# Ledger of designs, part 258: VH-VL binders against o27280

Target 1, 266 residues: o27280
Amino acid sequence: MDSMNVPEVLEIKRIVEESESVKTFIFSWDFRREVRPGQFVMVWDFRDEKPMSVSLIDPVRSEIGISIRRVGEFTDRVHGLSEGDLLGIRGPYGRGFELMGRDILLVGGGIGMAPLAALADEATARGMRVDALVAARTADELLFLDRLEAAGVNISTCTDDGSCGFKGFAHERLLTLEENHDMAAVCGPEPMMFQVMRILDERDVPAQLSLERYMKCAVGICGQCCLDDTGFRVCAEGPVFWSQELSRVREFGRYRRDPAGRRVPW

## First folded at step 10 (VH-VL)

Design Y72 (framework fv_marstacimab)
Fold by ESMFold2-Fast, scan of step 10:
Structure Y72 (fold): chain C 266 residues (1-266), chain A 118 residues (1-118), chain B 112 residues (1-112)
Amino acid sequence: as target 1 above (266 residues)
Amino acid sequence: EVQLLESGGGLVQPGGSLRLSCAASGFTFRDYGMSWVRQAPGKGLEWVSAISGRGGSTYYADSVKGRFTISRDNSKNTLYLQMNSLRAEDTAVYYCARKSHYGSFDYWGQGTMVTVSS
Amino acid sequence: QSVLTQPPSVSGAPGQRVTISCTGSSSNIGEGYDVHWYQQLPGTAPKLLIYGNTNRPSGVPDRFSGSKSGTSASLAITGLQAEDEADYYCQSYDSSLSGSKVFGGGTKLTVL
């Protein structure tokens, strides 16, 4: 029996306020259950379970961190919790990021920076050079800048409103960065990821993209997952996909599906 | 001034091998992806192979996959194409080209002729 | 269909406008990938003429322009001159070919 499929009730050891809408919940973790950047856990508040990306992996301190944005009833309840309160954690689940080469580009939008922060830690520990393009709507929504700086990551920022760094979108900023990397990892809103993927494909930089909507499918729950045009459940292999795999999914960047399976434009 | 200079072309029999070189100067070589693009006599351009700036990623056209190997030596500012199991249809001028960050080929060498014939 | 299609030839008189089309599919231009254009004068290596759909490298006159719509792109040459006689190639990226760069078949421009 795979013990990672049984929820473990863990005490919230520490809560870090990342922004007005994002908190990181830190738990002691038994690393006999290996956790890799790009994987997620199911967070259970004893009423509902939701998938959340792992944003901190610290075997030295025996801790994991889970960063959660306040967007609905479940996340609002979890944000109301305090240090010492309990949550159920199941996992990890899903395909994690693969690292190759010497140099990596991270492109994160909003909460999508959370799994990339964990990846940055692993890449720097491995001796890779790490460049991060951190994008958000406004300066106060840029996440993990202090943590990335402490890790020795070369940081570029952009905000839609110009309140920090380049004024514009991630893909517009990327076009002004004349850099080649051995690989890239991308996580954020799907329209952003699509535009970034196109540029990275043109540069012959293999990219892995993490899609939140496919997280439930990796555990056999398909509320928002999509079948590709061949009728296969592409989301079962998620949430991390190579750009080569994702370029064959006609819905990527164009449509999502609601719970009834209807196409909904981005 | 950006310069690319190909060498290593020549006449080879079917089934033979050749190694092409491209000497680069005038830019930071390791920061740019490089490609080989060929053109058969009187025909159009065909992309053959690409390599990332750091050398961690390589790509091949299906027509050459398994037979050609692209590589680079960033300490020598040199791009290579090892061509094995050559066929008559590989006869072409082979261009070394620098890939811009837009995905275009912004600088080209003068080309080196590879003739595969008995 | 993964290959870019160009007319094999176009012609015009000095001072006229000519347009060279580049027709792709949903896996390349239709997917949103950029189109680049190259000019190849007889006996020479290709030269970048237009990159990123609409941009001109330094030294390329503004009478050359690029555009993209749907699954197709076009190169327009206004004020046609004798020295414009050349082969013109479009180039993009095709996701269905495992990251392959694809060239159009080329268009021979004749100035009458």
Scores: ipSAE 0.079, ipTM 0.610, lowest interface PAE 6.1, mean pLDDT 85

Design Y73 (framework fv_marstacimab)
Fold by ESMFold2-Fast, scan of step 10:
Structure Y73 (fold): chain C 266 residues (1-266), chain A 118 residues (1-118), chain B 112 residues (1-112)
Amino acid sequence: as target 1 above (266 residues)
Amino acid sequence: EVQLLESGGGLVQPGGSLRLSCAASGFTFRDYHMSWVRQAPGKGLEWVSAISGRGGSTYYADSVKGRFTISRDNSKNTLYLQMNSLRAEDTAVYYCARKSHYGSFDYWGQGTMVTVSS
Amino acid sequence: QSVLTQPPSVSGAPGQRVTISCTGSSSNIGEGYDVHWYQQLPGTAPKLLIYGNTNRPSGVPDRFSGSKSGTSASLAITGLQAEDEADYYCQSYDSSLSGSKVFGGGTKLTVL
């Protein structure tokens, strides 16, 4: 009965160009198989299979969306597809975000805004106040601003180069924000997430953080799915973790491991 | 001027219950996480409990988990600590403290004394 | 038992310099969490003295300074005054404990 392990061939219903390098692929979805923000699917182009976070969950239209950044051969091929073309989808996999309280802070870096955009929709639909700190290297890499604004989200931006909003890193911008939240959700480059987590921990804001690098565990390849100090499996417990779990892991934000188990700095 | 004023302390028997209150003024109460910090006579400071600005998240020291409940009423600018199953080792001055956005306790009340004794 | 270790007492004469150490571990100060310092005058509530390792609130004299290195932090008091006689507490966050604000055991400063 575990239908999520069998790839379903789905037609690309609509493609949204989010930026020069990011597209969202939208598919009809049978919501008898529930999908939660923070979960991912395996996308199969009939040559290679890669994990992708679900960035749109729309039960009213019976649609899901998957946002893909162009970074290599697989993503280049997928970006070359058109509406009406087919992709294999299996899932969803992983633990989704849990919502609590009345207010949520989203802190997203680059493509990390993809799972957070889906979370923003759910939080808003539940009547939560949503504040988003959207970070990128440049203004052209800020994602989902129009969608977040349409959902009623209060948006702050920062760019490394100062081309939009605060000039600096996400954690530097967060230090200047004086509003507390009942919870936070964070997704982006691991060094950014580490710095943001420390600030939120000190503010008593419980945070969930999404570790994109471990999503390949969904295919049974778990080379980096165990964290140094805890040994727990990301595919069973992640990719979303509570900050208290990650703060106990020396690897988080400092280094990762190659297939031979060697420490590789970020 | 930020002010925090505790009340509700007193003498209680072991196993008894007590509810502390902290009246806040001079700032937008709902925008700040609040904590209770205690100090046993002649001893150091011990953090007891914290609550988020809108009350959706609560935290407790291991020594009080399952016995104490922190809550707040933002319409009354008041923080509460419900203390159940009190023990002699809970005897302390209990301080209401505001948590700054930098993670420090930037303002403290004058404290209220809780004595758990037979 | 405190996870942050302070000397139980320090002493100095007026005009002298004293330092109060706060020794933590990899799960708190060593993890990168900030250290805050509080002054408690006899019979009074604690008052914030230093926040975020090095910052002084308005009204705190510049003869009080904080620093942090590795797994430890220090509070330095220069030009000691009689009114500095108090208990001093460091405070940080510890990731190994649920709900993780931790205080040092406190240091009694005696001005001779």
Scores: ipSAE 0.010, ipTM 0.518, lowest interface PAE 9.1, mean pLDDT 84

Design Y74 (framework fv_marstacimab)
Fold by ESMFold2-Fast, scan of step 10:
Structure Y74 (fold): chain C 266 residues (1-266), chain A 118 residues (1-118), chain B 112 residues (1-112)
Amino acid sequence: as target 1 above (266 residues)
Amino acid sequence: EVQLLESGGGLVQPGGSLRLSCAASGFTFRDYYMSWVRQAPGKGLEWVSAISGRGGSTYYADSVKGRFTISRDNSKNTLYLQMNSLRAEDTAVYYCARKSHYGSFDYWGQGTMVTVSS
Amino acid sequence: QSVLTQPPSVSGAPGQRVTISCTGSSSNIGEGYDVHWYQQLPGTAPKLLIYGNTNRPSGVPDRFSGSKSGTSASLAITGLQAEDEADYYCQSYDSSLSGSKVFGGGTKLTVL
């Protein structure tokens, strides 16, 4: 068990600008607390605490990175910080990705590429062939292309508006890719993940999918962390799930939950 | 041209074993999932087993789990099905089939007949 | 029994249109999984006829077409010819079964 119940106050060692709306915050890390791609940490700015996926794991430099998209008050405050400033970090929490076989397909949408970038590093370090399908609404929302290229990953891109690469959705691009894989890992908007999962299921490619929207609590039962039909809690049993598990969940890809717990179509 | 050629079928007693082979040519074998699909005399098609391109993942129909083992040798472009504890209900023509990137079976072998009877 | 239901037989005269239905459920076609169709001529291996609900492989004439709606799919054959006499199978994926591709029971097409 390497999880911590209280935050450690860590200095921001380096900040990388990934895009206009995304920054990666890098901290020194004691790897006696193991961290795996697909896990998350709780980030505390001394006012609010939010879950964030780990996007960089570098035991050689003894560093972790946390990529944060600017979407609200908390993330706006964190984006205003500079190198040398302090944040509280506790964790890691959740299930990480499992790697198997000789080759892997990564399918990422928007900020969903963050945990997949960490996975790409581990897969390439293990000698796996890595193909990445990087999807976004527009070219300026494509993330981590330079990191993936530096890691030796084979990259294809698609954008909804056609501003970079294939014009269309991730699942439409996936249908034009003719290489096969021993496994896949998928992270992004839930409707994208659902469509990609269907194709991978039909191809008999075992896939792991990460549900980023439900990292709301590190302990206990939370309505937003609980998937219907199966009773899974994302923070306890996820955020990473096998495709077979998710295909049995009526909510996945079709509905979300409002604050009252009611089903709302995507 | 893509070709798949099955061999190894025959007559075997209940409880016996048999090993099927499928020789593939005309494509990069290691890039494709491969499957076995069977058809009992006068009956429909039933998917039996699948294996990923490099052999890291295998799948089985519930009717054959624990008895059949799918494998491949990419250096020889050959797919295998090891069938143990054979039952009369396993009597069928066994087809080697390539799974396309769209999830369909785009090429099929000619089939090899497996008869399980006393 | 197959989880995808096809009529056991269908018949038509040369030049006519026939349709073959493939009825599934919420765990397969209704879930959004694609439907593929295969033609099996007497004494031969199955051949891919339609993939991904509506697409034809090279060499398949345009008188064969596929469609999908709700929990069902359909294969239409127009301008029926004697050489179309065969067994036809639909195939999809079922999410309630581990790693399982599912086939329909098959439909014998007789050209009268």
Scores: ipSAE 0.046, ipTM 0.610, lowest interface PAE 7.3, mean pLDDT 85

Design Y75 (framework fv_marstacimab)
Fold by ESMFold2-Fast, scan of step 10:
Structure Y75 (fold): chain C 266 residues (1-266), chain A 118 residues (1-118), chain B 112 residues (1-112)
Amino acid sequence: as target 1 above (266 residues)
Amino acid sequence: EVQLLESGGGLVQPGGSLRLSCAASGFTFRDYWMSWVRQAPGKGLEWVSAISGRGGSTYYADSVKGRFTISRDNSKNTLYLQMNSLRAEDTAVYYCARKSHYGSFDYWGQGTMVTVSS
Amino acid sequence: QSVLTQPPSVSGAPGQRVTISCTGSSSNIGEGYDVHWYQQLPGTAPKLLIYGNTNRPSGVPDRFSGSKSGTSASLAITGLQAEDEADYYCQSYDSSLSGSKVFGGGTKLTVL
């Protein structure tokens, strides 16, 4: 009866402005419905549905949060909503992150920090040591720094323009860090994830990478959710994959697909 | 000063077992991945196994999977390699090596000789 | 057969320049994985000579340099000295072999 394929209309309880372009929408959630870091939901504004990663999982307050970057018509409309307004939420979908060992490295770029922020909360609650490398183009686009610090996470930052922390890309910063973790979790633009994965593979750090691609279906039925070579469907078999699996995918980090299915360089 | 000292090598018959140890000093042992690398007499280097700083992750070369077990005791700054079901082809000098944060093997021990023969 | 191919031997006279090649494939060096180089003097353990394609550890003379292009890497030694006579190994990572570390077969450098 309670199917994750049926949208539930939920009231926006609270909105947190993370940056000029990113907001977190917080809803009351019945935790008899499982939700794990790394999973996503379909957000319905009563016109269109789009997949959004779960960025907050708070069973003490009985809340989930969904972080949304303003990038087009749908997200612009959602950003115009206020506390008390309604959205449809369907899910959760996808495979979440698996935690193992005693310490974890998080590497996030831009909005990719959203699912990693939820993971950081779970890892710290389990008593794991958490180090986070937070990357963005500019200081104003670094996300969740206050939340990570409050959780006891050791934070390193890098920005392309040098406005905060290391000047350069995530993989360049990672090369300057001592990395001895039992595992890593990575989320951000695919070119960043590919470079980071390569370094972690060389260091024998098992990594999980969250791959959110352009999607046309909510349940993994359409071909746009598939990766070349392996046939993995992001919304059905991902979005979280181990680095060993992704290293065999010819498409990962080299090109993407436009809405017409054509290969486009990163 | 960083030092790695291997022990536990010797002569063993095919099908036998040996446990190698590597005593580490001069650095914070728990913060480094450690590896075993071997070299058969007159031959090249072959990576055998790796273990994360806290011991939560382990990797093995296909040639030793299911037979060798890597472990560490961070309270004693010691790395181990338990070798079971030994074969003649496992005859080699076994090196303990520290993995740098750049992914290279930046420090090596002197090695310990393992001979598998009857 | 190793997945990283090195010439079995190279030779040069004192003061000359030699290069040692390390040829890989799309699953290792061509994938972007770094190449590290080790020097093994007779009767001793290997010593790190070059890491991360081009970097020298403290104490390694600038006569030793590394480079990488496409699916291959090279170690260059200028101003050869008798003390450079050793075995040299390249090392990288190969994603097609379940992500294992791979060494080249080694190159014996003779200084005549």
Scores: ipSAE 0.049, ipTM 0.604, lowest interface PAE 7.3, mean pLDDT 85

Design Y76 (framework fv_marstacimab)
Fold by ESMFold2-Fast, scan of step 10:
Structure Y76 (fold): chain C 266 residues (1-266), chain A 118 residues (1-118), chain B 112 residues (1-112)
Amino acid sequence: as target 1 above (266 residues)
Amino acid sequence: EVQLLESGGGLVQPGGSLRLSCAASGFTFRDYRMSWVRQAPGKGLEWVSAISGRGGSTYYADSVKGRFTISRDNSKNTLYLQMNSLRAEDTAVYYCARKSHYGSFDYWGQGTMVTVSS
Amino acid sequence: QSVLTQPPSVSGAPGQRVTISCTGSSSNIGEGYDVHWYQQLPGTAPKLLIYGNTNRPSGVPDRFSGSKSGTSASLAITGLQAEDEADYYCQSYDSSLSGSKVFGGGTKLTVL
């Protein structure tokens, strides 16, 4: 527990290029520190520290993977690193996904597939049937298709521009898919997750949704992690929430808050 | 183990009504989307209607929309198709079919014959 | 807006190979939707033969195989047997008909 709040300096063992904008950084990991799909770690480049979802959990090889999308100065610096370079890792933090039933639907948008890829591995190892709806704006932004196929996952794709699979949004594709799952896990842009949640509620499929909003502190209270109406703190009570919890939040899927706390439409 | 058994077909005059039933057994009925698929004598298969596992969503082919109503009673493991304003073109064997997790119809009933004739 | 097109009939001799085509459009197979195949023996209900383009249900012999490319799919039957004489239907989903499943017109296979 003590070691979870101090960054451990780890050597980058391997780097996998998932797309032009996403890389997975793989580290040797001592599994005496348990890690569950849906949890995140703080990644420290010796200048800044940012939360990143764990995308690979491999006890057989004693490895974890962390998938990082290039979106700003910190992630640009990390993308410039090579095998053998060092990063600080602390954690894991947050509430992981819970698995139940026989059949699970995964719905991932963009980098939201990262925590769902780790979940897919656990679900298939548990003997569950796994269907994954992988959504992105373009074909080049679809992530983890080869890895999901290797795990035995049944894959459906959609892109906003029609460059791969169904042309349209994740919720539109979901309407054309099977309706009989025991549970679902959803991670991606909040408007996508809201629309998907409504369809899953109509189908009476219990869903867990992972909120990847910006955070100031991984384990502490902070204003940037709060949701309206319920007072949920994403870094302390999330990032994974059941759909019945999110249905009580007026803010979810309708508007967000800027750094000053003002309501901004999606 | 999985069994679907249709009933309620028969001879009806144009403009009449019939209610079809499908009794399901051997699986957890509420977990599966169910469909009706019909086949006119000597013709091909035509999808007619579908209903979600809990009954919250229903879907219809344009040819039957506004005239047919699909419903289910999960406490009785039974699927229904209420057919109103029947036309000669509705003459067909009506099959109850279960939709698999993969989008196919993995189990079919034996069918029930609906004949619309004067 | 398009239904799936199959040849109305195909024929082959015992032991031979036949292929049944299923031609769609950009709103169905061309959009990436899966193709499923059904076998209907005379006087019986349809039976699932191939699902998800290439997969066989338990009990379906490996003589039956499916493939999909572009806007079309194919069912191949090798080592033809008299008991294979049946109607065969492809099935997919059409996005221009929201929520709708579409079937091909069916192909009657005659084993000579």
Scores: ipSAE 0.007, ipTM 0.429, lowest interface PAE 12.5, mean pLDDT 83

Design Y77 (framework fv_marstacimab)
Fold by OpenDDE, second read of step 11:
Structure Y77 (fold): chain C 266 residues (1-266), chain A 118 residues (1-118), chain B 112 residues (1-112)
Amino acid sequence: as target 1 above (266 residues)
Amino acid sequence: EVQLLESGGGLVQPGGSLRLSCAASGFTFRDYAMSWVRQAPGKGLEWVSRISGRGGSTYYADSVKGRFTISRDNSKNTLYLQMNSLRAEDTAVYYCARKSHYGSFDYWGQGTMVTVSS
Amino acid sequence: QSVLTQPPSVSGAPGQRVTISCTGSSSNIGEGYDVHWYQQLPGTAPKLLIYGNTNRPSGVPDRFSGSKSGTSASLAITGLQAEDEADYYCQSYDSSLSGSKVFGGGTKLTVL
């Protein structure tokens, strides 16, 4: 058994409240173990285990951050924790984002901004020009705006209710943007990503998209996160995919499988 | 006014090389992806290659992969197409075209003729 | 041969309505990618006629209209005029061709 597959019990160093429903938990990290934006870790609260994207990578402080949205029993327990409390972390797993070109477009929806925030930090550190389209249902759900701004990211906001920025969906806002980027990274609700991908493809902008599926083992063995037709395992071949790869995936943007393996439409 | 002007076309023998240029004006060149589209005599339109606004990504049709290289100099507002190992089937009028943010080609040059013949 | 299929030719008398079809597949038009149309007058470069399925650039008369349904698109020309005699091409994106833009084979429109 690989030692990386054994959860390391880590102390929560800090907790950042990003929004009413999202907290970022910061841990000390040994960067001899490389971690890339777009990769995920398995978070263990000693009762259950869930995959979570890495949202902060700070080699200077030797820290990583994991942003968690409160959506169920597991996340409710985690959100009840305090600084100094313990969590089990194993990983990182999966394929992260690749950076290419000089200018990059980030399109994120809700908690999908978590891995993109980490990517933004890396991109800006490399001297890349970063534009970010940050989408949410309401203004109070927009994530990482101050952090992105501080990093030098050019931000465009989009909200379903028009409470901040463009009123509408991310793909609708994207249609109003005229600049062609060298690459795009996308993460959010799958219907959003599906629409955004099509637009980017039409514009000949290479795009990487981070998928979310039910992941149990994180090591490509259990098959719970396997995508139809291709056999892609989100935990192994993903969670970051190129648009060309996803174009081969019939279920993308159309349905997912629940923990029982049943097809559930988006 | 948006203008695109191709140059560099001519007669070349099979196996030869040719470099096409496209001078652009009337818009912020770096903000737009550019493409080459060709049309053989009496035939339809065929997409050849595209390059992103800042030149970080390039794509080619299968028919020209490994032989053609698209590039751009944004400081000169110029698009290039280096064509190597030319074949008779490469004979065509070559158009430079601006890709709109909708994915269409909203502006075209008048084209430059490339003839590959022994 | 072309990824998008167009009729080789259509004809109409002045004042009539003509339509040009563009038939694709599940990997291009059927996937939801937009269809664009171009007009090429004899001896000239192509000109954008319709973008985003239904939109007309400035200077294009409203007698030109585009539509899209399923795996097909259509260009309609009403009030046909002599100057409309040209070749017309549809264009889209195909996800199965490694990011290639795809054109129809073109349709020659003759005004009788």
Scores: ipSAE 0.306, ipTM 0.744, lowest interface PAE 2.0, mean pLDDT 93
Fold by ESMFold2-Fast, scan of step 10:
Structure Y77 (fold): chain C 266 residues (1-266), chain A 118 residues (1-118), chain B 112 residues (1-112)
Amino acid sequence: as target 1 above (266 residues)
Amino acid sequence: EVQLLESGGGLVQPGGSLRLSCAASGFTFRDYAMSWVRQAPGKGLEWVSRISGRGGSTYYADSVKGRFTISRDNSKNTLYLQMNSLRAEDTAVYYCARKSHYGSFDYWGQGTMVTVSS
Amino acid sequence: QSVLTQPPSVSGAPGQRVTISCTGSSSNIGEGYDVHWYQQLPGTAPKLLIYGNTNRPSGVPDRFSGSKSGTSASLAITGLQAEDEADYYCQSYDSSLSGSKVFGGGTKLTVL
């Protein structure tokens, strides 16, 4: 607990360019601090601290990886770093994914494939059959296809514009796939996750969904981490939730909150 | 052409057992979840049980949990319902139904009558 | 009791419009789950009539239509014909009943 609240300054060992907008930063990690798929760390560039999901967990090499999409000032600065440069890492935080059964379906949208890539590694190591539905707006935004293939994952793709695989949204592609999974794990844009959850509930497939938007209060409590009607705090009780828990939250997939706590449509 | 054909119904005494079968043809059986839906004489439809395409997951209505077991043999394209500890309230026509990916029952068998009476 | 509420009976004359309602709650239709409709002619198995709120299977005439709003759904039959006399059932999924498909109580349509 105490050790997780102090940032450790780590050297960037390797940077993998996943796409024009996404890079994976790889660090040595002391696995006396266990890291599980679905957990996040706080990344500190010595000016600002932001939560990032862990995308690689490799105890054999004693490494973790953190995949970061370039979307603003902080991520622009981090993307400008080179191998040998330093970042502060604090954590891990949050509840990780729970694995059960023999077969798992992963449904990832864009950067949401990052925590699911780590989960795919663990599931395959445990002997599970892993199917992944990888969704993005365009072919260039499909992430981790080579890594998933190397892990033995059965991959289906879809893009909104039809530039790779099925032309359409993740939930539309899901309707054409087999129903026979013991569980699912879902991460991506909230409207995508809501539609996918609805279909998986209808199929009686228990699903875990990762909500990353409220991971701002990793050390303390703040209102941004609180979900409507249930009182769940993403950073304390998430970011991973079972679909049964999310089905009771009117806010999920329908609207977000402004800084004053008022509902605004997506 | 999709076909579902139920068999195994009949007259049974309270506390007895029956095994229903549903022979499927015209589609890739292992790709579809299958359900049993029943209808008591003069009453409405009631969902009884569902099994995933490969048989890894099974689900039951509360009224039959612990008494009924759904199973399938994908090598024979056959769905089963083992019914134990039968009650008068289980008297119904039992339909085999294929679950579509939209959540509807897109194909139904003709039904098999189960009568629980002394 | 049925989780989805339908009127037990409706009636109409040939050529008229008839509407059958299906009223649910926040844990089923209100949660966003699709509504499907089935037609059951006397002495026969149910037949899928409408799926995914508004879609017709091949062979179902366009005088049958479905709609959904809030916690409720409706089946509309225009140009009513004698052969439409049947029982009609709505069906959805209820998230509060793990694994549960839920049917309405059924509506008997009488063509006068």
Scores: ipSAE 0.067, ipTM 0.598, lowest interface PAE 6.6, mean pLDDT 86

